# VH-VL binders against Protein cereblon (ohgt), part 4

Target 1, 230 residues: Protein cereblon (ohgt), of Drosophila ananassae (Fruit fly) (b3m1f2r157to386)
Amino acid sequence: LSRVPGVDYLEHILFPGEVLPFMIDGSLFDDEMPGLDGLIFGVGFPLMQPPEDNPHKLYGVTCQVYEKGESGRQLVFYKSRALQRIVINCDDIQGPPQYIARNPTSKCFSKVKILPEYFLPEPLKCVDMGSMSRFRDIPSMRDKYRRYQLSSTPWPADACQEYAYEEIVERARKKLEIHKIDTMPRCPIQLSFWLVRNLHLTEKMMRLTFLTDSVNTRLQLIGSTLKEES

## First folded at step 12 (VH-VL; from p3 with light chain Y35K)

Design q1
Fold by ESMFold2, look of step 12:
Structure q1 (fold): chain C 230 residues (1-230), chain A 121 residues (1-121), chain B 112 residues (1-112)
Amino acid sequence: as target 1 above (230 residues)
Amino acid sequence: QVQLVQSGAEVKKPGASVKVSCKASGYTFRNWGMNWMRQAPGQGLEWMGWINTYTGEPTYADKFQGRVTFTLDTSISTAYMELSRLRSDDTAVYYCARGSSSGDSTWFDYWGQGTLVTVSS
Amino acid sequence: DVVMTQSPLSLPVTLGQPASISCRSSQSLLHSTGKNYLHWYLQKPGQSPQLLIYLGSNRFWGVPDRFSGSGSGTDFTLKISRVEAEDVGVYYCMQALQTPYTFGQGTKLEIK
């Protein structure tokens, strides 16, 4: 578990790579803390349904302040960027949560769990399953054993969807303006979040794509929305 | 899963007090504020105020200031609303509702079933 | 206090037809951060109110996409693209920019 110095609520889902601007009362920071550049804080999405119907879990992202914007008379404008998906046990939250759009206070904080991003870019090498039986009993190797089992059998069309990465990219390219295609990331992890940001998915689909730790599954979910519009 | 269960209907005389309970379940009680509304028969909704469930600090609508008290028992995830010096025009269904957060409670996503309070001479 | 005025107060609608409800506030509900603190609720017959739309235009979880909210400042609209039988009830707008929070009078939607 990691601890972040501040946690606020956000009324919509924010994906890694997205910019989150916010305003604060200048009296909260300018006197005691001359700058916020580099500050990492958490935002949670209380309106996103948790996957296990556990209302004591709060999903969100870490954000990092990277720019002080132009400020008005009493408000200081900051820009932050979402970095990592997190999950929070609501019982760990200390302080009364508030929405960042109204007044972030840094008096609300929590332990968080940083969620992983898994990607399997190529199929397992074909291996004799008999020789692999000794790996089956080693706990740390069980996931790798299941991957090897997949590569040694004929793949049904549904299982091969994990490797339809380039087809998803082509369909997305057809839906996007040329200007956006030039900014398409090469990294599959970054690409999965970039596609969510740029394809204007439904709220249900944004929830599903946020909740999966598998980049392969996230890309397949995105791909399914592109097929259904065709 | 989120549920707010209120106490049963009450019949009171003018000048008496009533205390309505609202027991929360299925969420972390102190992270979402508690709001109180009422609805007179055949009428619209009226906000009475809210309580910050983390700090216990209440905010009352001016109309009810001095007659209403909001309290909490956090050990049983229960909020209370007490209205004193009852009048016949206090006859209404009283609702508790979960606010959008304990620090900034504006929209009400889950409501109790309502408690009818009848004030009659 | 911020006065919330709804129109119409009574709205008979044929099944499958659109419906539109207006809500006006006596003061702007636009917060300096760009959010409108205007929410919509539906109270079905014999039930507690339920949240439909928060912050002017955001559908709450489980609300069908035939419901939409729009508007800013002092003028807001709730639209139902195709009315279903389950949509009957009283619709309320509520401002939550400042205390005391205030509701509109309600709009009773009925099927003809």
Scores: ipSAE 0.492, ipTM 0.774, lowest interface PAE 2.5, mean pLDDT 81
Fold by ESMFold2, fold request of step 14:
Structure q1 (fold): chain C 230 residues (1-230), chain A 121 residues (1-121), chain B 112 residues (1-112)
Amino acid sequence: as target 1 above (230 residues)
Amino acid sequence: QVQLVQSGAEVKKPGASVKVSCKASGYTFRNWGMNWMRQAPGQGLEWMGWINTYTGEPTYADKFQGRVTFTLDTSISTAYMELSRLRSDDTAVYYCARGSSSGDSTWFDYWGQGTLVTVSS
Amino acid sequence: DVVMTQSPLSLPVTLGQPASISCRSSQSLLHSTGKNYLHWYLQKPGQSPQLLIYLGSNRFWGVPDRFSGSGSGTDFTLKISRVEAEDVGVYYCMQALQTPYTFGQGTKLEIK
């Protein structure tokens, strides 16, 4: 339920880790006012369209200004980086929303909710019963061996394969230039966003991958897109 | 389901005024500006202006300045357009359309069904 | 005022063939942020206009992928890769860089 003092619209989806450059009119600053360095603001995606069960939700990201870019005569350039996914109740928005490209210092603010990112471990693939079979021939151990054998039933291979993100990484490597691959994150959360940013998915797929809180689901959606051409 | 429902057709005499309503539903009314267009029979589209639904501040096209008034009733999510001192060349279908935001209204994603206003003696 | 000129004004096409509509602006529509404030609408017979393309090239929700917009500055093009019967109507470009917003004259697309 964090409050973000600036809320602007963006006409496309922005994922955590992406850079959002913007310009503001330098006449909005005088000599006595601080710049925007370190400012955290929200950016919402009104054209993404929320699920029908949430018609008044505005999805977006937090952004933080980290650099003042090249400046023109009356225009000040800033760079920001998207940090976390958010959702806004549209009824909580105060002030007239407008698009960040033209006037990012609008008097528009809202409470926001930071969306979670969760990652479930891969299912148990199989337990090797071979090393335990030596106890089968010992009479005093037969009851323990039987109980262990029943408790060690593996998951079906079909169910387990859907959680192996290493396969998704391998398929992504086939489509990316090799020097981009050197920047691939190891963290599954960051990897899921990095893949969306670097694979240029369809608008429908970008919406689906943004809306899920499950890193596993996001990676599987990305992987299904890669299988289409392979 | 974003929807804009306009008031019904009207017949007016020259010199009268007309007030067209546009009732919005399916979204937070004050977050999206309201634009007004008209289309004379057999002719193209003409932008008349827009109103910031949060502040209530209108912007009028120069051609209509002094004759048109945009107002709001935010309690019922309704915008109004009133055109005064009607002439026969004001005969047109009048449309409301939701702008791209309340602070920066540049494209019109949803339109009302239109209201025919006929000006004749 | 920015004058918007469309060509052609009448466009008969055969079903399944491509179509192309040109829109020219008397002033550049390219904003300093790199965005072109040019939008395309379709008015089907007996209906209100509907948004097709915003900011020069972005397809609005639910618009089929056979529609595409291109161009920058003063010259813009709307393309339909394979015309279908439901594409019949009048197409308008509109500039929204500065007020008053202005529309082109319209292009009536018809099936031969």
Scores: ipSAE 0.502, ipTM 0.771, lowest interface PAE 2.5, mean pLDDT 81
Fold by ESMFold2, fold request of step 14:
Formats: sequence, C-alpha cells, structure tokens
Structure q1 (fold): chain C 230 residues (1-230), chain A 121 residues (1-121), chain B 112 residues (1-112)
Amino acid sequence: as target 1 above (230 residues)
Amino acid sequence: QVQLVQSGAEVKKPGASVKVSCKASGYTFRNWGMNWMRQAPGQGLEWMGWINTYTGEPTYADKFQGRVTFTLDTSISTAYMELSRLRSDDTAVYYCARGSSSGDSTWFDYWGQGTLVTVSS
Amino acid sequence: DVVMTQSPLSLPVTLGQPASISCRSSQSLLHSTGKNYLHWYLQKPGQSPQLLIYLGSNRFWGVPDRFSGSGSGTDFTLKISRVEAEDVGVYYCMQALQTPYTFGQGTKLEIK
C-alpha cells in the first residue's frame, strides 16, 4: 500500500470480533487529528511468539473504531472492533511502537498483510465433477480446476470424523449451555473466532488457533479442547 | 531467538568509570527499549533507567542522575551504560533488559547475562 | 518513590504443595485504563531474572499455568499451585506505573 495504517502494540492476543476499548488524550485530537470514528488501524501482539521460520513477523489484527465516549476529564474513550488477522514485517515499522492502553497515536505506521481464512466444508464422499468438468477444456481455468480436484478428493473415514463440523458445533453447544451463551454465529469463520473468545484456552492454544489460516484446523483444535474437559 | 550479550566482568578502583555493553540480536533493535538494572551481592534488584532505542532519549532514575550515561550504537544493535565516579557500594551485577516497546518500556521480557563490576580500593 | 514490600522474604515449601507470595505498594498501581502496572520476575540460582507475570495477572509466554497473579491497586499476590524443583529461586515484584521503577525485596523460595 502507498498509505499505511497506524500500528499499536497490545499485550495480549485479540481475535476478530472482539471489542478493544481504549482512551487517549483529547488534546492530541483537537490539535493534529480529526475524530477517530470509522478509523481502521493495526494492533500487533509482540508477546505472541511468531513461527520459528518467520522470526521477524509481528502478528495482529485490524481494528475499526465504531464508538466515541467521554471519560469526564480530557481523555476520550473509544471502542473498536477487531476485523481481520494480519501479519507485519517488524522491519517495516516506522516510528516507536507504543501500547494502545496508554497513549495510542497515529505516529507509528507499517504496511500489513491481511491473513486469509480458508474453510472447506464437510469432506466430500465422492467428488461430483459434472458442472466443474466443463472447465477442463478452458485453458485459463485449468489451474483452478486442478486445485478444485485436489481440494474435493474424499478423505479417509477417520479424518472425516475429525472434521465433522456439525459434531464440533454440537459439543460446543452443550458446553456453552453451561455458560448460558446463545448467540453462536452460523458462519464457520466467525464461529471459530467466537468459540476462542468464549472458551478459556491456554496461551499455547490461543497462539495455535490464531496462527492457522485453516478454519477447519482451528475448529479441530477447539474441538480437542472441548474433549479434554470431559 | 532474542539474545542480549553483555561485556565481561570489570574490576575498577574508586573514582574510575565503567562502560558496560549490551549487544542485541534476534529482533528489530529500534522497536524495543533498553533498560538497565543492577544487583549488589546478596541484594535485590534496582532499576537504573532506560533508553528509547528509536530516538536515543535516555531516562535515568534520580539516584543515578549525573553519574550514569546511556548510549546506543544502532549500526551494531548495541546499548551502553557508563557509570562514573565509582565507589565501593557500586559493586554489583549490572543487567541490560529489553523493555516492552521503544515508546513505552514498562516490563522486561529478555535479560542479558549480567556483568559483574567490582570496585575495590 | 513507590515502595514495594514483599512477604514472606523466605518461603520454604514442600515439593508439590502450593505457594503464595504477597506484594504491597505504597501507592495504587492501577492506571486509569484499568491496568495494574505490577510485574513478577523469577531469578533462578546463578541466572538472570525472567518475566513471569505482567500487568498483574497476565502470564508471559512459556510460563507454566501453575503460576498465576492476582490483586489490584496496592495489594498483589503470586501463586504457584504445585511447586516443582525448577521453581526455586528469588521472586520479585516490580511496579512500573511511575519512574523510577521499583522492585520488592525479593522472596527466596526453597524446597524443604
């Protein structure tokens, strides 16, 4: 990007969908900055260990400000919501990073890479290639068709049981009834993050569920936690 | 892998100065502040101050103001602490430690191995 | 300067039993954002200190879940649910709300 977002540090992992409140000095806004409503910024997790093969990476989320309040002094209260997982090359950071809990500013910037969210619905028993087979003879679609064949190949029965999406959802519903939570999302991507936010995962499991781009793997990790507590 | 490697032990006479180095590796040096602590033999920890590795601006604990100087050599990711007009109660192990960020340095996640400075008459 | 007072200063424990260390500050460490600027470190024999707990209750990466921090304002506690042999050493609390940052006196944990 030619324009880079502001970046701040957060001392814990924040998952998409989670609310991040913060306070800043209102005089900083009046002097140099417009109001923050709708602003999108990055939040990095410097205390989360990156993968060993990417030691200079800082993982985080984008956040968007959606609410402005007033603390009663010169401090301005804001609420933001985490949107997407990101990764930052630490060498792209310009300015001294600061923790958002004290004095977040737009004076620290970096390019960010939005991390993908992949979800493959229930493993297919037999690949139906009828409507997709018509793309075999189209040269521009040949690579896409080959990737579809690989992703649609039936998996062994034990692997299919591990990825039984409905089974994971049912186990989660039983546990969440204990916690009296009834707003479970239907979207698998949103559900994977919602489950992490509503469970008490270890720091290791929070890291693992954050770092995977596969929603299927994330749900499988979450499912193993539900099984462990039985 | 984050590492902080300090210079070796020093023996000094009262009135002299000592300069301890702290070489950082495994992270982007300018993104994390550098703190200095000391620990007298058999005693607890004492914070001496820190330096913003992005701006080079030091902050000294009042007790050490006027006797301690923090500097950087960014080209080799190295921080320095110099303590002047040494006296016998400056005998201690001196530690560098990486702060929580270069803009806000409140907790210390990685520490150097320590440098023993002995001041004897 | 903010004075940090730890108790006990010496803590002999039986292997596998819980341990608790208290830390009191002369001033509140609660920042207006709701965060307590109180951190816990462990210095094992012959080693440099290592971070255990930051901001009162957050466990640093790689710290076993048997360690927990609690408290707010002026009174803070570090708990070890089941002490292991590798937990021996001196534990320090540190306040970082105001400069100069100050440490408690240390609590020496030993296996009896």
Scores: ipSAE 0.389, ipTM 0.695, lowest interface PAE 3.2, mean pLDDT 80
Fold by ESMFold2 at other seeds, fold request of step 14:
Structure q1 (fold): chain C 230 residues (1-230), chain A 121 residues (1-121), chain B 112 residues (1-112)
Amino acid sequence: as target 1 above (230 residues)
Amino acid sequence: QVQLVQSGAEVKKPGASVKVSCKASGYTFRNWGMNWMRQAPGQGLEWMGWINTYTGEPTYADKFQGRVTFTLDTSISTAYMELSRLRSDDTAVYYCARGSSSGDSTWFDYWGQGTLVTVSS
Amino acid sequence: DVVMTQSPLSLPVTLGQPASISCRSSQSLLHSTGKNYLHWYLQKPGQSPQLLIYLGSNRFWGVPDRFSGSGSGTDFTLKISRVEAEDVGVYYCMQALQTPYTFGQGTKLEIK
């Protein structure tokens, strides 16, 4: 729900973890913030179509400046990294929005809502076996407990497989250069964004994967594109 | 969802003025600049200028400087273009179009239906 | 003013065949940030123009993937991989790096 000190437009979708370089005129610095080091600002995607139930919302990401690059005497080059997905009510925007790619000349700010990232564990881990759960902690009974758990799960086999992100990871390894695979994160949330950045997804799929708050759904969407490429 | 609705066709005499309205809906009006173009019969498109819908600051193409005025009524999300001292070669379809942002208006993603202005004696 | 020159001005094409339209500017349209401020529009018969491609190569929402834009600096190309009946109309390129923004003359695409 935080107010960000800058909101600019970006003409494409940026996912958490991506680097966003930009330049600004050094004369835009104020006294209490002599540079932009560590600054958190918002970037909105006005060309991404919002969901039908949110027709007047601007989706985007927060970005944090982490590096000052090489600069000319009047223009200062910065690098920032996208952190979190956000949504902005367009009516909360104060100031005239400008594209960061044209070196903004005006201040623009807004309140933002940080979007959640939900990750649910594998369905079998979530199944409560009732009275059988008391046998889970007895080592000699663990194999029998797992056998019963699998046989009594309320989830269809197809649905259980859709939650298994390890298969998505294996399919992604087939399509990626080995040096990219070495940077693959272990965290499912970070992995979901990393896969979008490193796979060549359609614009429609990039939009769908950005809009979901469910990491499980995002991974399943990515996985479906890998299967369709057969 | 985004819609720009322009006022109806006009017939004017040389030397008169015309004021075309462009009512916007489906988006936050002040966040997107408004551009004006025209298209003479059988001819291509010509950019006339734009107005920053947040500040109200217009930018006019040199050809129209001194003859065109862009204004806003933000309470009803409406932009206006007034062209004065009309000549017969001002006969054209006039379009409003939403710019890419209010502070930087470079591509036009949504266009009005056009307003035919005919200048004849 | 930046002069935009399109070729061809008339483009008859057989259904299902590719089409290509070139656009040349009198000055570079490459901004210091690496973006080309060149946009493509289609005006179908009796309709207002509609945005197809922005910033040289980006398809606007709802534009079929058979449309693609390429080029940089002064030379740009719009390609249609397989022309369909709904593609009939006049195609315009427009530069938006410097005011006044200027359009090409238009390329009328027709089905043979």
Scores: ipSAE 0.373, ipTM 0.709, lowest interface PAE 3.6, mean pLDDT 81

